# Ledger of designs, part 7: VH-VL binders against Cytochrome b561 and DOMON domain-containing protein At2g04850

Target 1, 131 residues: Cytochrome b561 and DOMON domain-containing protein At2g04850, of Arabidopsis thaliana (Mouse-ear cress) (q9sj74r43to173)
Amino acid sequence: QQASIAWTYHPHNATLDLCFFGTFISPSGWVGWGINPDSPAQMTGSRVLIAFPDPNSGQLILLPYVLDSSVKLQKGPLLSRPLDLVRLSSSSASLYGGKMATIRNGASVQIYASVKLSSNNTKIHHVWNRG

## First folded at step 1 (VH-VL)

Design i5 (framework fv_iluzanebart)
Fold by ESMFold2-Fast, scan of step 1:
Structure i5 (fold): chain C 131 residues (1-131), chain A 120 residues (1-120), chain B 107 residues (1-107)
Amino acid sequence: as target 1 above (131 residues)
Amino acid sequence: EVQLVQSGAEVKKPGESLKISCKGSGYSFSSYWIGWVRQMPGKGLEWMGIIYPGDSDTRYSPSFQGQVTISADKSISTAYLQWSSLKASDTAMYFCARVYGDYEWYFDLWGQGTLVTVSS
Amino acid sequence: EIVMTQSPATLSVSPGERATLSCRASQSVSTYLAWFQQKPGQAPRLLIYDASNRATGIPARFSGSGSGTEFTLTISSLQPEDFAVYYCQQYSNWPLTFGQGTKVDIK
């Protein structure tokens, strides 16, 4: 819908190279992309990269999260849980406050990452969301 | 000093009621789920249920639904596990433990345990 | 419910040797798997979370691996204080479930 993703899976080393393109719905909002290895097309159980502006500096921050259906998302401290990430590109203008902080009403984001997958997890199902 | 301190050992007869406690300190008690785990003598660990002290939202393992009541009083940073009528099969060590956070259901901080002995 | 099966039930090893403990889930739990150590008369202690991440203060000799349904806890050079019962726990699906435990004894 209002986001796109391109990826290439390399079975030799179980690496997924991805490029995510998304749009914020507000200047202070967030955009997320993730994989649910066990349940396709659902946010619960997903491993998600969430991009959002730092309230202090306005720079984009990218953090990995895991979403679990048995957990209350609005209670307790937010836990940033690392994905098995091989590489995250900081040269993307959208990652380090480049141009995103100056665009209002429909800012766009582009995220590059490489993700190492478990050798016994060959199914890839993606989800995305924003807030 | 972040810790969970549980009430002392209990010796009871079948049919008696009991309420044991778990007091948190050194962290925001209302912001973390508290779980209860049973360990019968010589056996492994069994999850019983959890409570979010901030609003007393409680969830039980299906095996323990209706057998026990889990509650909390956030004003004194204390969670409770209670039985209306104990059975000999309730003889066990009971642990309380803090759930790490919103997206994770593993236990990162544990109380020392409360031994409950029910004899006839 | 997801059934967690640990093997062996008892493992006899000498200090300085490598210990390898297995945990199997009846269905995929991805990497939502924790390992705990319990000594007699003590509460369980978190060793590993998310299958392979060491908890704060846990010695480097402890390592976890695996994903999906097959998991391993390795103690690379067993110390006297490591003789204990070890439990795996899945937190992928409700209800939460533990394995039955592996007892690590002195040979």
Scores: ipSAE 0.000, ipTM 0.514, lowest interface PAE 15.5, mean pLDDT 71

Design i6 (framework fv_iluzanebart)
Fold by ESMFold2-Fast, scan of step 1:
Formats: sequence, structure tokens, C-alpha cells
Structure i6 (fold): chain C 131 residues (1-131), chain A 124 residues (1-124), chain B 107 residues (1-107)
Amino acid sequence: as target 1 above (131 residues)
Amino acid sequence: EVQLVQSGAEVKKPGESLKISCKGSGYSFTSYWIGWVRQMPGKGLEWMGIIDPSDSYTRYSPSFQGQVTISADKSISTAYLQWSSLKASDTAMYFCARDLYYGSGSYEDYFDYWGQGTLVTVSS
Amino acid sequence: EIVMTQSPATLSVSPGERATLSCRASQSVSSNLAWFQQKPGQAPRLLIYGASTRATGIPARFSGSGSGTEFTLTISSLQPEDFAVYYCQQYGSSPYTFGQGTKVDIK
């Protein structure tokens, strides 16, 4: 399989811990996973973590993005150093993430993230893609 | 460099209100939670609560729920600890500290950088 | 809430000696345990997190071990600057709780 996800929900603090597995379509491609807090059926508006090879070094890096209707892919506003700490907030959820492990000699990646839900609804809407 | 700078010492009377501050610099303020820790004179450390500055979500220790209010203003990278009515038993050193929080089941959430502390003395 | 108990309350050690500090949790906290050093008039300083991982800049003489309910902080060769109060803290369950502290004093 080209993608899968595992999660554990912690009701005491309304957080959902996630591990996303994705396979690159090419050695120079990218893999992304995220949530859309406003609409579960749309990519636009999603808060995503994107893994891709650094053009200079070839080493995989993980960056946050917000998919916007006016700009298909925008870098998220809440990026902190070290790069392994990423947080994207919304009115209904906050995404924490930024840990990554490469598997299958770099052909696949695991992205680790946590989601804090601001409502009592434990339903999560996720999205993934690759290019 | 990462710094948390707290407001200066306060001397207050019982019944007065007080708001102390913790200003973060040298990092993305909204990417970390800010916790508050009390240390009474000659005693150990007590976790009071924590705030997520990006959305002002708070978690309190049950012992401090309703006793204090934790808030933050992300536009000026500052977190606050507030009392509506001080008691002599509130006399203590109050520390703020930065916390990396992903989720309690998968990631570490510990205090890595601390403010210098604010001494609050409440007496008549 | 989880109660953290440290022992001994005071540990008297000569410079160059090994110091061993204990921390016990009333319920399992897995490896979600941190150690802090506090000198008089100063803020606490993170030494160890995840029960055994040294924080950035912490000398190799400090080491942590344990999991579940029993934890140990070891200082392999105590230096003059190591005389301080040491606190353990669990972050496995809310509310997070600290031990009462162990004072490492000169013999």
C-alpha cells in the first residue's frame, strides 16, 4: 500500500496522536499529510506537513503548509526551530507535528503528528497527497 | 537566543488583584506552550497550569482551577498569570517555563527554558 | 494525582564522590520523567528528560535511569557547582507533579 495512517485518541486532553505512512512517487517527489479543520471533503484549507528532498543536499525535510484557494500551497505561519517542531492552529483544531522517519531506503516516510481538538467531536478529517 | 523574561517583584495586600507577565523572545512564541510553576518559600515546585498561546487553550492543575487565570497575548509574545483577590498563602516565587507539547501519548512535553521568576509577597 | 516522592531529603557528598538520587511515582509514568537542578536564587535548570536523555549542554557526569514508578539520577563525580536541590517531575498524566526535592549538600 502507498499510504496508511494509525492514530491514538486521548480523551483526557482531547488530543489525537497520529503516524502517517506514505510512499514517494519519485526520488525527487514529495509526500504530504494533514487535516482540514473547516471542511472534511476539501484539500483547500488543509493544514499539511510535507516531506520532500532538499534540492541542495538531497536530505529529506519536513515543512508545514496551508493549502489556500488563492495559492494552492503556502508555507504555514507557525514554523519554529528546530524544524521538528511544527504547529498549525485553527478554530476547531491545532496540528502539532514535525517528526519524520524515512523507511525502505528513502522510498517511504513516516510523519508523526498530534491534533488537539477544540470541540467534543472526536471525528478527524485527514488528507494526503504526493507528487 | 531563547529567553523568557518575567515582570518584577510585587508586594501586595490581601484582597488586591495582580497580573504578572512572562515575555518570550528568540523563538516562535505560538509554537510552544507556556506553563506556570509556584514555589512557596522554602518549599518545592508546584505545577499550576499551562497555556497554548496560539488559541489560548488552557489546562489547570485541579488545585489551581478557579484560583488563578492564565492568559496570553500572542501579538506581544507575552503570557500572564492573574489573581482577582490575593491571599497571604499566595506568597511565593512564580516561574514561567516553555513546554513542547504534541500529545500525551506519543511525544515529550517537558519544560526546557525557564523565566527568572517573579517574587510575590502578600502581607498586610 | 500522581504523587512523586524523592529520597533522601538531604544527601551529603564530598567533591569527586558519586551521588545517587531516587524518585518514586505513586502510579506508572512510563518514561515521562524529567530531572531539574535548582541553585539558591535561580530558576530550575533542565538536566534530564524522558527519564534518561540529557538536555543540551548538560555534562556527561549526569545520567538518568528507570521507568514506570522507580527512577534514579546519578552524578558520577560531583563537582563544586553541583551542590543544589534536585527535583524530579512526571509529565505522564495531568496534573504534572514534582517531587519534594533532594538537597545535595557538602559533607
Scores: ipSAE 0.000, ipTM 0.547, lowest interface PAE 13.1, mean pLDDT 77

Design i7 (framework fv_iluzanebart)
Fold by ESMFold2-Fast, scan of step 1:
Structure i7 (fold): chain C 131 residues (1-131), chain A 123 residues (1-123), chain B 107 residues (1-107)
Amino acid sequence: as target 1 above (131 residues)
Amino acid sequence: EVQLVQSGAEVKKPGESLKISCKGSGYSFTDYWIGWVRQMPGKGLEWMGIIYPGDSDTRYSPSFQGQVTISADKSISTAYLQWSSLKASDTAMYFCARTTEYSYGYLYYMDVWGQGTLVTVSS
Amino acid sequence: EIVMTQSPATLSVSPGERATLSCRASQSVSSYLAWFQQKPGQAPRLLIYGASSRATGIPARFSGSGSGTEFTLTISSLQPEDFAVYYCQQYNNWPETFGQGTKVDIK
């Protein structure tokens, strides 16, 4: 099992609880998970969580990002812009209460995150990748 | 020590061509973007454009598109700014700066600057 | 493009006084704002990035604050070496744009 996603939606507070599990293909690699609350076919506008180890400390770094058309991922995973945690849009989502956990043996990572949705829409389209 | 070293001052006539340089040292040149900034005499800073030396991908500010050429030679860790035909209005100080990729979403701020190249275009 | 407006154009202060410089963006730039110091004949020097993070080697008297469209650079106790022109710069939207600068001059 290379990757998995679990989630629970709480309609009373419009919160989505997420748990991501992934494995790195190299010690310097990254694992990413994305959701696009409003568009199943578009990568642009996706809310993305990227995890990767800091090259200097080896500690896991979690970046919540929104992909846009100015990003060129082949030139670095950090060309993406961070999530704006507060937005004025019916399609917006925000991240709060994120946690990270790593399994020392096995080059694996689990990410726990809670996302507030601007609407009570329960349809979430997700993507996953690693490098 | 991370540094960017620019070529020396230039005095030119209108219509002449010019190529100035910006050499990086103390870091992996192909892993960072190099931006160019113009400062006209007594004026503020203007963003001209940017290049990724690893593949020479180049992007220009709309005000500078077609007016200059930005290039890089990664084998000698050097970026270039070039004019095919100089105008008196090109008289300015030109800076190169390293645009860094950093954790926590702080992207494209310039952390290391060259000392500047003064270009004077007069008849 | 995003227009960055700095105020005041010139700020006259005495050594030891607090200096407060403002920078306004025509559209939200979130926290993707940097402050640079430039002295005559020198290259700009990074002071603050991400609106509030001090760059390496920058004295604690320099602080940045703000988000969205309104930003402030504060020098809590101005030293003689702080007389310079200060520029704000957004790096949220292409093309990156600078303010016109605030000159901090001796009273």
Scores: ipSAE 0.000, ipTM 0.510, lowest interface PAE 15.0, mean pLDDT 71

Design i8 (framework fv_iluzanebart)
Fold by ESMFold2-Fast, scan of step 1:
Structure i8 (fold): chain C 131 residues (1-131), chain A 122 residues (1-122), chain B 107 residues (1-107)
Amino acid sequence: as target 1 above (131 residues)
Amino acid sequence: EVQLVQSGAEVKKPGESLKISCKGSGYSFTTYWIGWVRQMPGKGLEWMGIIYPGDSETRYSPSFQGQVTISADKSISTAYLQWSSLKASDTAMYFCARSIDILTGYYSFDYWGQGTLVTVSS
Amino acid sequence: EIVMTQSPATLSVSPGERATLSCRASQSVDSNLAWFQQKPGQAPRLLIYGASTRATGIPARFSGSGSGTEFTLTISSLQPEDFAVYYCQQYNEWPYTFGQGTKVDIK
């Protein structure tokens, strides 16, 4: 109830358009959604989009990340950085872009993404979290 | 409006203890790191250490480890820098600054306090 | 620790001229580099982060470039209020380290 997903599949180019609906636990928090193309249900190796409000402007920002042991996402500003999924050579699915809806009433967010699939199957394993 | 307000100037003698403060307002204090920077008279900037007020985790620069103590009281949105025994070489301007976690889309110390001048002389 | 070296130590320019400041890291810091401006008696002010992203409220005449170990801050059409000391800072690895500063003086 705190998260949901909507999708539309385009078979002519094998793309899946997704819209993730999430809610923040605090006004300054983040919401993340992604997929693990190699190992469903494992957080490590997931390709994620993280949405959070810019603390200066309040404008919603969307950044792509890969959750990998070589890049540690910690509460401190150490070693971690946004990753461009196009730099990864061994993924069976990649996010081509994301679009965010403006925060409405400060509690909810929509994340739009297009994913290229190697199958005509519309089933997808996804992960999400917030902080 | 985001602000970091530091305590006033201090004049102390060698061997005395001192605790200076940095109070944050206009943002979620527990979700940002607070860093302390020293600037000796006529010199550049040097990092002393940082603290995450949400759980009081600290990291010190090697040159300042054991020389100072950094702490925070999240109930009053205030970070502290403390000396147990001051030396004349501690005479400097001390700045506090905030930084957000890397997930927030900023990767640097974006707001600074006005500075606290500490003079240590006999 | 990563050593940051700035050049020149002092740069003398006239109002309306272009100023170019350099910053070198002893090892790669990717794009995790910030530039700060400090005027006498004031706290440092963030100008640029991520090597090239202007901080909120910073005029368009300030621009940053570079990655890895070589970085540049450029001030086009220098204004009287731009005479200050400029510091680069890496935040790729703890401890974070500043360069020694470049003083931009009036000619």
Scores: ipSAE 0.000, ipTM 0.515, lowest interface PAE 14.8, mean pLDDT 73

Design i9 (framework fv_iluzanebart)
Fold by ESMFold2-Fast, scan of step 1:
Structure i9 (fold): chain C 131 residues (1-131), chain A 121 residues (1-121), chain B 107 residues (1-107)
Amino acid sequence: as target 1 above (131 residues)
Amino acid sequence: EVQLVQSGAEVKKPGESLKISCKGSGYSFASYWIGWVRQMPGKGLEWMGIIYPGDSDTRYSPSFQGQVTISADKSISTAYLQWSSLKASDTAMYFCARHGGWELPYYFDYWGQGTLVTVSS
Amino acid sequence: EIVMTQSPATLSVSPGERATLSCRASQSVSSNLAWFQQKPGQAPRLLIYGASTRATGIPARFSGSGSGTEFTLTISSLQPEDFAVYYCQQYDDWPPTFGQGTKVDIK
């Protein structure tokens, strides 16, 4: 309800471009979207893009993370490098790119990402959350 | 909007050191690789190397390994290209550009305006 | 390294005509190919990525095609602002490499 996804498929390069819309529950909160290439849709094991405000500047930051069962997204979540995300993915999808735009005077965010499909499966395990 | 702004033109003598800069704005600087591309006068584009500002992981083209140093300071959203001792053959336009994706290798989606470096006596 | 070869080196076309530029890779790069436009005194501008996907703000007259080793950039009805040098770039394998460029000139 407070989240939606728009998709554009590019068959020539097997890339699915997406725009995820999410609403922050507080001005200092976070919104995240990602894929879980190894399991059914669930946050643990996901490769995610998390949007959150820099505590010092207030500017929105978009960073990639790999979530495992030991990671807590409360203070200073674990950063996963782009090459590590690809190297750790051995399923039908990998995450490309990350962009964002704030809307509704900063109360909401749009996260843009591209998913490269290694097969013709257009149904991926995607997840989102906020805090 | 995404923007990369490079430092101004430089005129140097052979043997001098130089450090030029590329400042990013309008995006999460630490989350994208920044590449450096050389263009000799009247010639095409040559990839030099890239850096991930989030952890300073740096990759060089074999042709430029040991010839230049690439670095970044994520606290001020700035990447650098540095020579310890310039040669006349370093005369060129130098572009910085943002890697468009989260996987290496990738294409460059946004480019700085370029820094002209002239090395002559 | 993967070598990118562009042809022709110079292409002379009249406004309103179709321009076709070729790019060949020394080995398969799948669809991992980008096209850039560079005008004199300016930085390169991304036109196409993924061999056929137009970048944001790129006019529909620009189209890319091909996969594997042979790629084409087509400008369907060349406008005066399209006179520039065009570069292809592979990003299938490290290091990424550029072609030598094709200059599109008015005649």
Scores: ipSAE 0.000, ipTM 0.512, lowest interface PAE 13.4, mean pLDDT 76

Design n1 (framework fv_inotuzumab)
Fold by ESMFold2-Fast, scan of step 1:
Structure n1 (fold): chain C 131 residues (1-131), chain A 123 residues (1-123), chain B 112 residues (1-112)
Amino acid sequence: as target 1 above (131 residues)
Amino acid sequence: EVQLVQSGAEVKKPGASVKVSCKASGYTFTSYYIHWVRQAPGQGLEWIGGINPSGGSTTYRRKFQGRVTMTADTSTSTVYMELSSLRSEDTAVYYCARDYYDSSGYLDAFDIWGQGTLVTVSS
Amino acid sequence: DVQVTQSPSSLSASVGDRVTITCRSSQSLVYSEGNTYLSWYLHKPGKAPQLLIYKVSNRDSGVPDRFSGSGSGTDFTLTISSLQPEDFATYYCMQGTHWPYTFGQGTKVEIK
């Protein structure tokens, strides 16, 4: 249940680089929606919506993508899957042209993702607590 | 054959605008970013900005913001760079260049370049 | 902006010589995912620049193996193991890790 997210924006290409560290993909402190989060390395067909701060405005950006057990080092263009944003009262979110790399370290996982942002991305303030 | 072909040389007076074209062929036009780079006489290369031909989103270097406009026409696979309020210091060869990528992703390197367009600004 | 400085600004060499050009950046060029986006270009007057090396050490397709790149962090080198007549040109490095993209000032390789 430990996790961190780091991000870097590359404005000349409208590219956002993300780095996720953790044993679970839905930790407290950020928003993640997935099924069967027992192990990121063993998740098949998992869908993830991640919220992270925009470096220019500080607003949270919603980033939809799919984590799959077949995910390997992929730095090529990667299309995200659409997510059901009704739970967050969002209009829509979409991505195009991204790259992703996954590195495993024992029970922990590091996920590197680089995505092109589109005008369809939704910015939302959201906090998730353990309860 | 992958190539970028630019429009011909231009001579402009101070205060005018210039619009340079860059026509792409031999690849999927909307899959690659196109950047513009210039070289003033006796000086090095300077990045101006780039455009995503898919959707037309642009990013410009701050010193050109407000003076440069980049556009793309997907029907002709052509990118344009327009620079306004020209000064003698804008005299340079202007190049368009493709942002390189392969199966591993974007490489932030320019693999294919246009032949260059000389823009001369003089009274 | 990240400053990129090449050394030397110019050099004189003969065909067959080993030539080394260095490129230093004002800050690390390692990107968040661990890759380093440093490329090298060959430029001749009246011609467009040509990509030689990308991501520090990868030769572009068709580039002769006498060209090699190395380095890490802030310090990079382009080596030409045995200079050929067509290699007399100006060489530029470019960093693509940090916005905006920045070029070195260039190194002119001229004939002795």
Scores: ipSAE 0.000, ipTM 0.531, lowest interface PAE 16.1, mean pLDDT 69

Design n2 (framework fv_inotuzumab)
Fold by ESMFold2-Fast, scan of step 1:
Structure n2 (fold): chain C 131 residues (1-131), chain A 121 residues (1-121), chain B 112 residues (1-112)
Amino acid sequence: as target 1 above (131 residues)
Amino acid sequence: EVQLVQSGAEVKKPGASVKVSCKASGYTFTDYYIHWVRQAPGQGLEWIGGINPSGGSTTYRRKFQGRVTMTADTSTSTVYMELSSLRSEDTAVYYCAREGLWFGESYFDYWGQGTLVTVSS
Amino acid sequence: DVQVTQSPSSLSASVGDRVTITCRSSQSLLHSSGYNYLSWYLHKPGKAPQLLIYLGSNRASGVPDRFSGSGSGTDFTLTISSLQPEDFATYYCMQALQTPYTFGQGTKVEIK
């Protein structure tokens, strides 16, 4: 499958550690993962991490965003200004492969994040998209 | 408008318990933590603990652990702080304050009016 | 625990004066989220504390622009560019990087 997620919940500090695996569909594409704490089944209001190539260098960039009602995910790169940062203690992204790995159709990316949860439950609805 | 309204002043004897309420209105109750902060006469502000009304999970300052309990009633949008085994040094004004759930919201934007708790023989 | 220390503990000033209050934390309050988890509050006897500055440098809604916050990491400053009569109060900084949340000891701004 094109995407998968693994997570570990730490109840003593209400922190969720996750590793999201996704695949790009183009060299200029993006892969995003997020959660919506207010309406778990909706993209609007989601706090997302988006991985995409720097247009100048081609290097992988990972940026946090909050999707408001005026912002929608599209097939192309999404570059919205953040209204707020996601609740992160850490985040990073890496491409599957060696030194020569590049962002292209079928390339895999791993997004690692540690998120502080607002509720102390282990049932969290996440969303992901790519373009 | 956002409001946090607290219960009235209490006078208690040493060894008793007190339960102070904080009723929220004007916003979605489960989208914010509620914290409790006190100020004893002549002292500064001291954080006691906080509660997530959505899950009921709590965090307390260690010196109060074992004698403070925070609870939330979502049907009335009310948070309670109960402090047991009261001592004279617990005489203080107790405030509730709200904090947003996201990292960009980690500050106390609205406060209750305060509840004076006096512990005397 | 993260400790925050304010300086000075008190000061005397006149209306129109520039007032500077500092807050130092025992460890960096700059988090991986990019935020400095330090806020400033104004407190007057008989009233609830009021938020002035959040996340180091952002002025809260309704707060006059004579109030500003600056700094990053371990050293933070609250500045009142031209003190007004309603500004005579006690000021507190608070760190929210980790629990327990801790306040500075307070700075009392008194009439000279």
Scores: ipSAE 0.005, ipTM 0.543, lowest interface PAE 14.7, mean pLDDT 78

Design n3 (framework fv_inotuzumab)
Fold by ESMFold2-Fast, scan of step 1:
Structure n3 (fold): chain C 131 residues (1-131), chain A 121 residues (1-121), chain B 112 residues (1-112)
Amino acid sequence: as target 1 above (131 residues)
Amino acid sequence: EVQLVQSGAEVKKPGASVKVSCKASGYTFTSYWIHWVRQAPGQGLEWIGGINPYSGDTTYRRKFQGRVTMTADTSTSTVYMELSSLRSEDTAVYYCARGDYSSSWYPFDYWGQGTLVTVSS
Amino acid sequence: DVQVTQSPSSLSASVGDRVTITCRSSQSLVHSYGNTYLSWYLHKPGKAPQLLIYKVSNRFSGVPDRFSGSGSGTDFTLTISSLQPEDFATYYCMQGTHWPLTFGQGTKVEIK
């Protein structure tokens, strides 16, 4: 389908390697993937990795964010103010950030990220959105 | 690096109001709650309340409701705490502290240096 | 309000000693999200408080590994495995699970 996920768990260091597959709504848009370690299956509180193309160079930029109830991501350029209002915060699980992102055929993106799981957190739920 | 810098010491008479400032730098101001905590001489730490600088939403401990007002100025990255109808028992060092996420308002990971407010006749 | 009680109120110790401070809450501090919001702070006269431990057992960035936190439900402990000169201070626990946020009364660690 238009969004999917692949994963590999590494028990020796309790990390989960993820590969997110998604599509942009527009060439100047963004794609976000994340987890909520505090409240599974909820967008608010999620630790999200957002990918977007730099308008000047065309290279993909990957940034970690935390979504809170007072801030909503907007459709459009990711250098806009709303994205400055979210940040990666401390939690029982940490998102290391993207290792690599690639645009394919101008519309599809692959995002590689690693998540450090807490010793008692063997379950993970993901969320995604785009604009 | 993250810093919270507070305004200087204040001496007030009973019945007056005091407004303490807390200027933030080194991070995205609107991404974190700012809380206020005080310590009266010889006493422990007491939470007063907090503010979300992005929305302006506030929460106050019931004891201070009606006397405390917290505001945020995003253009200067500054939070203010105003306490009115001052009494001698309001004499304390007042601290601002950053909450690391707005829907989970702690830990208080970075603190201002403190502002001594003295209420005397 | 949730009451948070620390013990002891004060203690005298020497450099190299193992120090244990306890914190007890009047209600369980387990949040509906499953996290336990209990933190520990170090406070010295003339300085701002400093975060040591958050969510019971997580050491804050830059905090020496001689500090450790443990506990569950209503009973929590801060341990300093080998007291150093800079550790003579007042320690506070704080609960953030229930509104309003409440601090313990503090434990003063003094030189013998």
Scores: ipSAE 0.000, ipTM 0.513, lowest interface PAE 16.8, mean pLDDT 73

Design n4 (framework fv_inotuzumab)
Fold by ESMFold2-Fast, scan of step 1:
Structure n4 (fold): chain C 131 residues (1-131), chain A 122 residues (1-122), chain B 112 residues (1-112)
Amino acid sequence: as target 1 above (131 residues)
Amino acid sequence: EVQLVQSGAEVKKPGASVKVSCKASGYTFTNYYIHWVRQAPGQGLEWIGGINPSGDSTTYRRKFQGRVTMTADTSTSTVYMELSSLRSEDTAVYYCARVPYDILTGYEFDYWGQGTLVTVSS
Amino acid sequence: DVQVTQSPSSLSASVGDRVTITCRSSQSLLHSEGKTYLSWYLHKPGKAPQLLIYEVSNRFSGVPDRFSGSGSGTDFTLTISSLQPEDFATYYCMQSIQLPYTFGQGTKVEIK
């Protein structure tokens, strides 16, 4: 499989820890994972983390974005701070930038993130893509 | 040294609003959540809600929904809790407390502010 | 909401005494991952509350070894093996398995 996800919920912090695995199409491509609080079947409207290599250093960069019909998934941050995810089904969540990490193994990338939920047993709508 | 310093005591009339501040120092402000807990005279501790200072995401106890608003100012490392439509039963000491946000830390409320007494009287 | 109740509501003790406080939850605090989400706090009038014990039995940084926690499922105990003058306070247990966070009503430890 070219993408997979694993997660663990920690009720003492109301936190969901996740690891997303994805594969790059090209060495200069990107891989993104995110959640859409409003519409589970849509990529547009999602709050996403996009991993891509810096062309000059080759180091992997992880940045938060909000996707809409006018965004072409270009290099650079749309937000200067972590994603603020207000509603996931019937509750809200926050994605914390200080707890995000990436590792790269050849053509593959793993994205680690923690999401703080405002209530227990909240359904999360997740999406992924690459370019 | 980690410190949370709260604003001073307030006396308000019923129907007014109060805004209490909690200024953080000694750690990276955006790497921890801040929650609020109150204690009314003769009562125990009651959780009100919390905020992620880096994203401004909030969660509130249901009974305070519509009356409480939590905000954060990263330029001053300060969290605010505003409670509106004050009633006599809102008289309490209000505490801010830090909540770690990582899988290695298995506890809530590791450091607390000194408390702010809010008195609602006519 | 998960309800948490403490027993006794108050007790009188002397320095050097062994003190036991109990906490009972309306449902199990054991998560499927194997962790139990029960903590204990110390509170004195005019002072901020302090974290003592987390995940049932782990002492927070700087907490003296006379404090210990035990229990499982719905029944938990805080023990002070030899009460010291600074230990006269109100103690609260708290569940954090689900929101909202809920505290017990408190146990006041008073001097005899």
Scores: ipSAE 0.000, ipTM 0.514, lowest interface PAE 15.0, mean pLDDT 73

